VH-VL binders against a6qqv9r220to316. Designs and how they scored, part 9

Target 1, 97 residues: a6qqv9r220to316
Amino acid sequence: DCRICAFLLRKKRFGQWAKQLTVIKEDQLLCYKSSKDRQPHLRLALDVCSVIYVPKDSRHKRHELRFAQGATEVLVLALQSREQAEEWLKVIREVSK
Below, E stands for the ipSAE of ESMFold2; O stands for the ipSAE of OpenDDE; V2 stands for 0.75 times the mean of E and O plus 0.25 times the DockQ between their complexes.

## First folded at step 4 (VH-VL; framework fv_roledumab)

Design a3 (at its last look DockQ between E and O 0.09; V2 from the best seeds 0.00; counts 0 for: pae O 5.5 > 2, placed apart)
Fold by OpenDDE, look of step 4:
Structure a3 (fold): chain C 97 residues (1-97), chain A 118 residues (1-118), chain B 107 residues (1-107)
Amino acid sequence: as target 1 above (97 residues)
Amino acid sequence: QVQLVESGGGVVQPGRSLRLSCTASGFTFSSYAMHWVRQAPAKGLEWVATISYDGSNKQYADSVKGRFTFSRDNSQDTLYLQLNSLRPEDTAVYYCARDEYWGYFDYWGQGTMVTVSS
Amino acid sequence: AIRMTQSPSSFSASTGDRVTITCRASQGISRYVAWYQQKSGKAPKFLIYAASELQSGVPSRFSGSGSGTDFTLTINSLQSEDFATYYCQQYYDYPLTFGQGTRVEIT
């Protein structure tokens, strides 16, 4: 049922980064503390989210995917490469149709 | 292993100031947001303040806004809480706690007692 | 602020008993609930997050359930070391708030 999964850095509420098991299942993005957890501590409905890619550059230390619901940013993920970001974006676009 | 050690508690009169410290070890301190939580004698737990990993973002409970100041020195793995204009209702054990993921507390210090009395 | 109403405030139980503690949020908070154990004179200990996920090292006799507004902590078979005060906490929004606590005493 999992479309894509990886341990990604997630920007926490107060700006620090934490490594999270991140999964896209059906039309939701799920974050788990570990692969052993039965329940995610974050669920995000992707069909109501806009997602933008912010590449690593002089101002950004990491490649990022930023998720927003309306005008509110609800999630920021850091990716290890542009290629990884494109991979996730592709899946997100497919499930958000 | 993760350790948090609070210090700086004591007995003070109302209106006075006190500075609490929390020394962290066993983890990368600069990667974590930190919290202060207090507990009045024979009472429950009350969130006091939160500081981001780099100190750029701070949140305070309404009960302490304008009086308490949260700060951190990541080079010393130390957390600080400046308690100004102390009131008797500030009397409590003050715990520092490490943030995990979303704003819950996975590790706690032993606490330091602050007593405000005339 | 989101209010967490915890019940009961205290009760007596015996070793081997099934113990249930409830926490009700003043609004929907999904599963953003943590549970803590605090023994007398000690700092709180982290038990459960995301309403139902056990922290590593926590005995399997502890379990959590619920979503939305109603949450439950259950101790399947109470052990002597489980007599303590338990607290729920929401992290859905700031300010972070705790339940009033439930003291589990020995009969």
Scores: ipSAE 0.028, ipTM 0.729, lowest interface PAE 5.5, mean pLDDT 91
Fold by ESMFold2, look of step 4:
Structure a3 (fold): chain C 97 residues (1-97), chain A 118 residues (1-118), chain B 107 residues (1-107)
Amino acid sequence: as target 1 above (97 residues)
Amino acid sequence: QVQLVESGGGVVQPGRSLRLSCTASGFTFSSYAMHWVRQAPAKGLEWVATISYDGSNKQYADSVKGRFTFSRDNSQDTLYLQLNSLRPEDTAVYYCARDEYWGYFDYWGQGTMVTVSS
Amino acid sequence: AIRMTQSPSSFSASTGDRVTITCRASQGISRYVAWYQQKSGKAPKFLIYAASELQSGVPSRFSGSGSGTDFTLTINSLQSEDFATYYCQQYYDYPLTFGQGTRVEIT
């Protein structure tokens, strides 16, 4: 079973977004187009990523988790609240131990 | 300043067609999903249709599916709703609304009235 | 389709009263709820997203709560400009759906 799941926004190029079911299972982050799809559109191994939380504030429109492999940003997710972002960070950090 | 202006409403007989437009300004139109929401006289709100930022994904309420067609022209910052085979129950104020992708409507136009009667 | 049921259908109140409006979803929808205010003859105005997050510029007398199936909009110390119809809306899944509305009337 998954450790955590929610509909989050996945950033597209040029600042657009797509709402996707986002799941953490074992050490993998998975994104699905809908709750009915069996095949993920994205699979990301969390043990090779760093993640930072950028909170929504006067300069930032959204609560974001930004994932990088080395110097390359590979995924940006938006969340609805600080509380949700902190819960997701906790799970990501536990999985990456 | 975000602004949405609907047009194209009017009085039409059942079975006829009408095309609504919504012109957007004050934001990067091609970065947002857009919706139509309608409200029959003295009734509540009913979601009608959604279009993704690039027009590649569209969703319709079952009551209008197959009769209404939603499109967008990102070069003109304009939305279109083609209303075919109109019925009296389609009588409503039609609003266009902006969505930052979550599915809620942060900015609304002032609406355009469509009346379907004999 | 996820049905949203509001209670009450209408409510009469005086300036200064605390008003509560309840919205119930026909299935669990987590916190994917928005609230809107609509004055007669006007377009709806967006108030709250994520069940409890106030949109910028919304007075602090408005608050929202809930998760799962039961949600509440509260207006503390009702003001004369708050008479309106209020709608909840789920954005968990398509089709997007609204509650039937709650009219708040100030005598």
Scores: ipSAE 0.606, ipTM 0.902, lowest interface PAE 1.8, mean pLDDT 92
ESMFold2 (binder alone), look of step 4: mean pLDDT 94; pTM 0.954

Design a4 (at its last look DockQ between E and O 0.75; V2 from the best seeds 0.00; counts 0 for: pae O 3.9 > 2)
Fold by ESMFold2, look of step 4:
Structure a4 (fold): chain C 97 residues (1-97), chain A 118 residues (1-118), chain B 107 residues (1-107)
Amino acid sequence: as target 1 above (97 residues)
Amino acid sequence: QVQLVESGGGVVQPGRSLRLSCTASGFTFSEYAMHWVRQAPAKGLEWVATISYDGSNKQYADSVKGRFTFSRDNSQDTLYLQLNSLRPEDTAVYYCARDEYWGYFDYWGQGTMVTVSS
Amino acid sequence: AIRMTQSPSSFSASTGDRVTITCRASQGISSYVAWYQQKSGKAPKFLIYAASELQSGVPSRFSGSGSGTDFTLTINSLQSEDFATYYCQQYYDYPLTFGQGTRVEIT
């Protein structure tokens, strides 16, 4: 029943990442440690977040979506490609409107 | 430059043990998941084990579960694979491999040979 | 475990040929596929991730495609250094698994 889902990397401290099932359902983004977990470890209401896409290039190692509430960065996700990042960004913008 | 160097391979009898090591350089070792992948002579690749960046989570192939133990020492940038109760079918080149968290192997060592025979 | 089946097992070709290797997963794995090249006596070399994303420094004659269960590696205009064994690998779920390999040989 989700609008979009994939295993993405969720940023941890000190340059570490965790691969998590990431789902957009209704107006919320949900992260699960595994597909077996029934409860998300993160729930973000997308209508109160701003999101920017930072593409992979010579300066940036990964394609990233960075989420903020006000001035506070609350989530960074890494995606495997520009195409995937643009697909996710389109869905995020659609549900945030 | 990223470099991974395996050691500790050798020839042993069935039922015996070996300990493999992998030393890492050229990257921040404590930020990466690491793996062992093996290849029997003239055969394909087989994933053996995974260890998380801090060593708190480990996964093993069913063929080695209960016999092999994976560990890491982040202060020495070193991985260890303890190979117990070795069998002839464990004969392989053992590679150490780096994972940028997705589950694919972007850098490989040159391997160390383990031969288990009478 | 997710089985990865490569086809063909071996393949004879000449320099300049277009070579296509296929890999089929036993279940849907989205685009969670990597490809590796291995020359005799050497460690595998990482080529492609996410089914189609070329690793930096890999020649553009290599390309990958596919999603779901069916994936291909294509080498356009085969070069002498491309004679090797190629492996696909899924990273959708544990255990991580490889195809059995495809050996690309000179005619």
Scores: ipSAE 0.649, ipTM 0.908, lowest interface PAE 1.5, mean pLDDT 92
Fold by OpenDDE, look of step 4:
Structure a4 (fold): chain C 97 residues (1-97), chain A 118 residues (1-118), chain B 107 residues (1-107)
Amino acid sequence: as target 1 above (97 residues)
Amino acid sequence: QVQLVESGGGVVQPGRSLRLSCTASGFTFSEYAMHWVRQAPAKGLEWVATISYDGSNKQYADSVKGRFTFSRDNSQDTLYLQLNSLRPEDTAVYYCARDEYWGYFDYWGQGTMVTVSS
Amino acid sequence: AIRMTQSPSSFSASTGDRVTITCRASQGISSYVAWYQQKSGKAPKFLIYAASELQSGVPSRFSGSGSGTDFTLTINSLQSEDFATYYCQQYYDYPLTFGQGTRVEIT
């Protein structure tokens, strides 16, 4: 049913990060506050988003995927590793074609 | 360097209360979630509680829910764990630990011993 | 709660040995596993995250593997300073849970 799912950190205000169940289904990215929630807290249409990967380094504490619609950043997700980021990027590229 | 120093442990009777503190240094305390993890004598590790960077989100183990209260003072770089209605099974070394990825513990304090006995 | 079943509980080994510790989760948890080392009378030390990522400063003789339910910590060539108790831990979901621990003793 879903292409990929995992608990990822979503960037919020003031440097806050929230752990959320993140799911890619069809061409949408969905975030759930809890695995028990039936409705997503956030829906993002991936076909209208550009996504960039920012690797963990001396300036960045985590591997990140940053989503933008036009010139506006709409979502930042943190991943555990480069491999996980690549896995998500692969799926995103496939569903956003 | 990252440092975490626990204090407030001691010997108390069942039903009594105790307040633990953890003082952090060497990093921007207000940007990190923090944890308490405990270890009973000659036993394994047990997660106790997690608090978000601003204290707005708190998670507790079922074994301590309703009895323990987790808080923090970011102006003082300090964590607090209020232990109420203490039981003998609460006897343990209590560690404060810094969070990474809202789930694992990259730095630990030296721990403070809490003993609950009649 | 997700149970982490760690094995063995203890064993003896010699310096230079290849050591393997396993941890099984009660459900699929992807790669959300960390490993810790604890020496007697000391606080745990963080070793591995994301099942296979080494923390900075951890010797390369340590490695982690696994995904889903079965995870492994390996010490390729055991050194004298590696005799300790090791713990796996899942952070897939709350409550956070640890394995029972594995004590690696000197023969």
Scores: ipSAE 0.054, ipTM 0.778, lowest interface PAE 3.9, mean pLDDT 92
ESMFold2 (binder alone), look of step 4: mean pLDDT 94; pTM 0.954

Design a5 (at its last look DockQ between E and O 0.94; V2 from the best seeds 0.00; counts 0 for: pae E 2.3 > 2)
Fold by ESMFold2, look of step 4:
Structure a5 (fold): chain C 97 residues (1-97), chain A 118 residues (1-118), chain B 107 residues (1-107)
Amino acid sequence: as target 1 above (97 residues)
Amino acid sequence: QVQLVESGGGVVQPGRSLRLSCTASGFTFSSYAMHWVRQAPAKGLEWVATISYDGSNKQYADSVKGRFTFSRDNSQDTLYLQLNSLRPEDTAVYYCARDEYWGYFDYWGQGTMVTVSS
Amino acid sequence: AIRMTQSPSSFSASTGDRVTITCRASQGISSYVAWYQQKSGKAPKFLIYAASELQSGVPSRFSGSGSGTDFTLTINSLQSEDFATYYCQQYYDWPLTFGQGTRVEIT
C-alpha cells in the first residue's frame, strides 16, 4: 500500500536529527517514531508542499530534502545517498502532479 | 580534531563495580548520539549501549541490561558508563564512539581496558 | 537480533592483490551497512556507510557494494597499511550488530 518507505533522519531543533520511519502513502508523507506505532508523529500533504533537494558536497554535510509550505520550511529529511534521494524525489513528483 | 578519551578501566573482582568516563572535544557534543562498544581480548566487536544527544533515550545490549547505566553531562562534554555486577565475560576494551545519527560509529576513542577476574 | 556473517574468516594476500570480503545479513537491511578497519591494538577506523559510501579521507581503493542481505567490501590493489581485520556492521535496527570479522594477513 505504501509507495516508498525507509528509515530517514528528520531534522529537529538546534540541528539535531532523529531516525524515523518515513512513508509515502497516496499523496501524504508520514513519519513514525518506530514501525510499531500506529499513529504518525508527522503528516504532510505533498500536493501543498514544495520540495528541493540539497546534495551533499563540500558545503553540505548531508543529502537533504527540504519541504516548504509557502515561505515556511516545514520539514527537512536527510537521506544516505544521492541514489536514495533521487528515488524519493521520483515518488514525490509522481504524487504531486 | 574530534577526540574521544576513555578512562576508568581497571582490574576488578566479579560482582564489583566500575565507572567509565569518556571526554569529548573538537565537535558540538550535545548534537550527537554516543555509544559504548566493547571488544573482548582477541575477539570481535560488540555494541553495548547508546544514548541520545540529550540523554533522554537509551538502548542497551541484552547482555548488560539491568547492570550497566549510560549517562551524559553535556555541560562537561562527558559520557559515563556505570558497570555494576561485573562478570568475567565483561572483560574487554571499552570504546566510546560518536554516531552520525544513523547508528554507525564515525569516530572512536582508543579504549579503556576492563578486566574482571577472580 | 540481526546476525551479520562474514566470509572468509581470514586469508592471506600480497600487496597489489584485489581483496574481497563478504557480509550476509540474516534479514533484509536495505543498504544500512557500515565497514570498519581495525589494526592490532588500535581502535576501529570507519571506512564506509550506506553499503557503498566512502567516508571522507578513505582511499579510493576501498569500495563497498550490496543491498538487501549481501554486501561486499573490496580493496583494489592492497597496500601494506591495509593488513588488518575488517568488520561489517548493520544499523537497520536495534540491537546494532557486527560481523565476526575478517582478518587479512600478509603471505
Scores: ipSAE 0.498, ipTM 0.878, lowest interface PAE 2.3, mean pLDDT 91
Fold by OpenDDE, look of step 4:
Structure a5 (fold): chain C 97 residues (1-97), chain A 118 residues (1-118), chain B 107 residues (1-107)
Amino acid sequence: as target 1 above (97 residues)
Amino acid sequence: QVQLVESGGGVVQPGRSLRLSCTASGFTFSSYAMHWVRQAPAKGLEWVATISYDGSNKQYADSVKGRFTFSRDNSQDTLYLQLNSLRPEDTAVYYCARDEYWGYFDYWGQGTMVTVSS
Amino acid sequence: AIRMTQSPSSFSASTGDRVTITCRASQGISSYVAWYQQKSGKAPKFLIYAASELQSGVPSRFSGSGSGTDFTLTINSLQSEDFATYYCQQYYDWPLTFGQGTRVEIT
């Protein structure tokens, strides 16, 4: 019963990225290393996160969703398009209420 | 500007080995996954191998598994493809390509020709 | 492996023509499709990603569409420099796979 799922890029240390199956279920964001994994390696409670959208432009190579808990950035995801980012933002806003 | 330059191609007999290199410049090499893609004469494109930014994860096409070895030296901004137990069907232009982590190839080298014939 | 079936294999066209190339995936792959252009004796050039996103620097006459299994590359008004071979490619899952290619020749 996931709300939305897709392969997205997760920002790693030192500026690298990793393609991961990303799922929003209930009020949690889950990341899986592969589509075959039964357990996520990352769980994020969306109700305690603020999310901002950073569009791709001359300074940013990717469309990004940045997740923060308080003043601390805890997750950065990259999307393939503005449309995809908007779809995810819509779901995030709905489950974070 | 992003540049990729392949080298090491040549003519070899079946069963022999060859080592290809790809030298990268114009970007932070150690931050990107890289690929090898090959193209047989008058044929289409075929993915060969992928290596993660630090070399810790490698993927190979079934057609080359057990025979080809992908590696990288980030201190030299260089990729390596060790071609062992070469077969005539391995004859192709071999391209190195950069990955933006999605699995598509945004920049390509000019390619290096590998010919396997008796 | 996900098979990408590209069609047609080749065809002739004239400058100014509207050109359409199709690619069908053997299974649903969402929008994880890229398109490349390859001129004779040259390396492929990256054109489109995410099925419909145009790479920077690529002329606006190029466009991509589709989702799921059926994808299309369109050139609205063919220019002399567009005669080449075009390839689709899926990056939904391993192994990465290409279509067979479509050669666009001058009439």
Scores: ipSAE 0.655, ipTM 0.914, lowest interface PAE 1.0, mean pLDDT 95
ESMFold2 (binder alone), look of step 4: mean pLDDT 93; pTM 0.950

## First folded at step 5 (VH-VL)

Design x1 (framework fv_roledumab)
Fold by ESMFold2-Fast, scan of step 5:
Structure x1 (fold): chain C 97 residues (1-97), chain A 118 residues (1-118), chain B 107 residues (1-107)
Amino acid sequence: as target 1 above (97 residues)
Amino acid sequence: QVQLVESGGGVVQPGRSLRLSCTASGFTFSSYAMHWVRQAPAKGLEWVATISYDGSNKQYADSVKGRFTFSRDNSQDTLYLQLNSLRPEDTAVYYCARGEYWGYFDYWGQGTMVTVSS
Amino acid sequence: AIRMTQSPSSFSASTGDRVTITCRASQGISSYVAWYQQKSGKAPKFLIYAASELESGVPSRFSGSGSGTDFTLTINSLQSEDFATYYCQQYYDYPLTFGQGTRVEIT
């Protein structure tokens, strides 16, 4: 029943990254730290967030989706490719309506 | 330039131990997950073990679980693979490899040969 | 574990040929596939990640495609330095697994 699911990189404190199973189910984004986890490490309601896509280029090492609640950045995810980023962005925009 | 240099391979009898090392240079070692991949003579590639950037998460192939121990020293930019209870089927060239957090291997060392024979 | 099956196991080719190597996953792995080239006596060389993203410095005659379970590496206009063994690898889940390899030989 999930809309989309993939292992994405999640930005941690001090610029570190961790590969996490990331799922969009209904209007929520869930990150699982491990396949053994029954509860998500992060739960984010997409209807109260804005999202910006920052493509990989000469200035940017990764394709990133940056999520904010108001002026506060609450989540940064890295995707493998522009195609994957566009796919995730489409789903995020659909569930946020 | 990114460089990975393995050492510690050799010829040993079954049941013995070896410790492999891999020295990294040319990148921020503490920012990358690292891996060991092996290749038996005339065979394909086999993933052996993965260690996270800070050493807190380790994964091992089922064939080596309980016998091999992976560790890293971020202050020395060095990986270690302790090989215990070696078997003839562990005979292979052992490569250390840098993985992006995704788990593919963008840089490989030259490899070090481990031969387990009587 | 996710099995990666490559075909063919070996392929005879001449310079200038278009070579296609296939890789099939035993389950859906989205685009989490990398490709490597290995020349005799050498360490593998990274070519492609995310099924189709070419690593910097890899010649444009190499390309990758596919998603889900079926993946392809194509070498258009084979050069003399391309005779090697090629491996696919999934990095969707642990354990990480490689295909058995495809050896590209001169005719």
Scores: ipSAE 0.278, ipTM 0.829, lowest interface PAE 3.8, mean pLDDT 89

Design x10 (framework fv_roledumab)
Fold by ESMFold2-Fast, scan of step 5:
Structure x10 (fold): chain C 97 residues (1-97), chain A 118 residues (1-118), chain B 107 residues (1-107)
Amino acid sequence: as target 1 above (97 residues)
Amino acid sequence: QVQLVESGGGVVQPGRSLRLSCTASGFTFSSYAMHWVRQAPAKGLEWVATISYDGSNKQYADSVKGRFTFSRDNSQDTLYLQLNSLRPEDTAVYYCARDEYWDYFDYWGQGTMVTVSS
Amino acid sequence: AIRMTQSPSSFSASTGDRVTITCRASQGISSYVAWYQQKSGKAPKFLIYAASELESGVPSRFSGSGSGTDFTLTINSLQSEDFATYYCQQYYDYPLTFGQGTRVEIT
């Protein structure tokens, strides 16, 4: 059972991006390399993270959700549109508390 | 200005091979996944193959698996598509196209024509 | 594979017309649809992604809509340079697939 799922871009090393099935179940965010994989290769507890939305603009090429634990950025996701980003941010807020 | 220029097309008999190239300029080539898309005369677009930014992941359309090989040389900003065991139904204009990881194509080359006939 | 079907296959229109092209997916693909324009003898040109997001530099007379299985491309006040073939493409899942194309011809 998931609260929300979609293919999103996950930021990789050297500024690359990978399109991954991203799922929020309960209080966890899970990323799968493909829809055929049974095991997530990233699991993030949302209750210990802060999330910042960085919209696409002249300085920023993509709509990004940036996840941090304390001052350390642990995950950056890119979304297709402002509407998708706001939908995901709403769910993240609901499951974090 | 983003530019993609294909070359290597020609007329060949069935069973022969061709090597297509695509040279990129105007962007950081090594940061982008790339695709080949083809179009048979008077027909629509057909996706052929994908290669990741570093060449470590490749995917092919079922119609070309085992016959076509996609590669890239990031030091030369160049893509290669090796076409082996060509069939008449491979006759098409072959385009290289840029991908920003979503798997849609924001820039296309002008295309190179491959004709497979006797 | 996800099949993309466009309707109509072709039609005639006049400059100034409002035209709509439909694209239907064989399964739900959310908003993972792009649209391309192809003029005779030319490579395709990218127009729209995420079903409704217009690429920078594309005239505002172009718009896209839809979600799930049914998508539309609309051109308000058709211009002479808009006579072309239009393709939808799903990027929800591999293999990537295109619609068969809709040719917009001058009356």
Scores: ipSAE 0.620, ipTM 0.905, lowest interface PAE 1.7, mean pLDDT 91

Design x11 (framework fv_roledumab)
Fold by ESMFold2-Fast, scan of step 5:
Structure x11 (fold): chain C 97 residues (1-97), chain A 118 residues (1-118), chain B 107 residues (1-107)
Amino acid sequence: as target 1 above (97 residues)
Amino acid sequence: QVQLVESGGGVVQPGRSLRLSCTASGFTFSSYAMHWVRQAPAKGLEWVATISYDGSNKQYADSVKGRFTFSRDNSQDTLYLQLNSLRPEDTAVYYCARDEYWNYFDYWGQGTMVTVSS
Amino acid sequence: AIRMTQSPSSFSASTGDRVTITCRASQGISSYVAWYQQKSGKAPKFLIYAASELESGVPSRFSGSGSGTDFTLTINSLQSEDFATYYCQQYYDYPLTFGQGTRVEIT
């Protein structure tokens, strides 16, 4: 069923972040506020999004995956490490069409 | 530089109350979640409570639920932990700690000692 | 609750030694582990997050590894300032839990 699953940070309004269970099932990315929730708080179709990886460095606080639909940024996730970001990016590219 | 300074500890008898404070400086306090972590004499670390950046969400260890209340005043860069119905096993150094949203602690205060005894 | 067990509880070492401390989680926690150093009478100091990512300013002789349930903290070529108690912490899920600590003593 699930391709990949982890607790990631999701960027919220006003620059805050929330740790959420993030799952890729088929071609959808789903975010849950808690592992006990039955319904996702956010559902994103990966086939209509572009993804950019912005690694942590002296100018960037976090490893970020930024998702856009056209020119509009619709989701920003933070990962713990470059290795985790590359793992997630690989799965995203495989499920996108 | 980032600083966290705890105060309000002391010696009290079982069943009494104390209010701990933690004053933050050197960072935008209102942007960070904060925690209290305690350590009994010659024992290890125990997480006590979490408060979100705006104070709207709080979580407590089962050992303190219903007795301790966590709050914050972002206008004063200060945390408060109200300790009620204190027990001898609450004797510990209480640290406030900063959270980078992942629920690990990148900066700690120096702690304030709470002693619950007759 | 996720239980974190460290081993050994304590041991003696000399400067220049390679020191390895282990931490085991009671269930899979991926890489959601942090490590802290605490010197006698002082507050804990943050060392490592995500099992293996070294905090800025921490000496490169410190390293972390592991995933799932088994994690290690290694100090290559122990220095005099490294004699301390070390704690692992899981941040996979609430309640947040620490290992019981490993004390590294001289001699």
Scores: ipSAE 0.577, ipTM 0.899, lowest interface PAE 1.9, mean pLDDT 91

Design x12 (framework fv_roledumab)
Fold by ESMFold2-Fast, scan of step 5:
Structure x12 (fold): chain C 97 residues (1-97), chain A 118 residues (1-118), chain B 107 residues (1-107)
Amino acid sequence: as target 1 above (97 residues)
Amino acid sequence: QVQLVESGGGVVQPGRSLRLSCTASGFTFSSYAMHWVRQAPAKGLEWVATISYDGSNKQYADSVKGRFTFSRDNSQDTLYLQLNSLRPEDTAVYYCARDEYWGFFDYWGQGTMVTVSS
Amino acid sequence: AIRMTQSPSSFSASTGDRVTITCRASQGISSYVAWYQQKSGKAPKFLIYAASELESGVPSRFSGSGSGTDFTLTINSLQSEDFATYYCQQYYDYPLTFGQGTRVEIT
């Protein structure tokens, strides 16, 4: 059913982060505040979004996937490692086609 | 630099209460989740409680739920752990620890000793 | 709750040795594992997160690996300051849980 699922950090206002269950199903990305929640608090259609990967380095504290609709950044996720980020990017590209 | 300093430990009899404090400095305290982790003498580490950056969400280990209360004062960069109905098995060094949002602890205080003895 | 089991509980080693400590989770936790070092009388020190990512300032002789249920911490060429107790911790789900610890003692 789901293409990929993991706990990722979602960027909140003023630089805070929240760990959320993040799922890609069909061509949508869904965020849940916990694995016990039945409704996602965020639903994002991947076919209308661009995504860029900003790897962790000396100037960037986290591995980030940044999602935009047009010029508006709508979601920033942090992943634990480059390997996890690349796995998620592969799935995102497959479901966006 | 980042510092966490615990205080408030001591020796008490079973059934009594203590309030532990943890004072943070060197980082934006209000942007981090915080935890208490304890360690009984000659034993391993046990997670006790977590509090979100704004204090709105808290979780407790089953062993302390209903007896311990975690709170924070972001205006004073201070954490509080209220220990009620203390039992001998609560005897431990109590550490406060900083969470980079994932649930692991990148910085720890030096701990404060709580001894519950009859 | 997710149980974390370390092996061995303790062992003796000499400086220059390659040391491996293992940690097993009672269920799949992907890579959500951290490792800590604790010296006698001191607070724990953060070493590794995401099973294999070293914290800044931690010597490169430390490395972590594993995914799913089986994880290892390796110290390549043990130094005198490495004699300590090491703990794994899962942060996949609450309650957060630690292994029981592995004490690395001087021979």
Scores: ipSAE 0.629, ipTM 0.909, lowest interface PAE 1.7, mean pLDDT 92

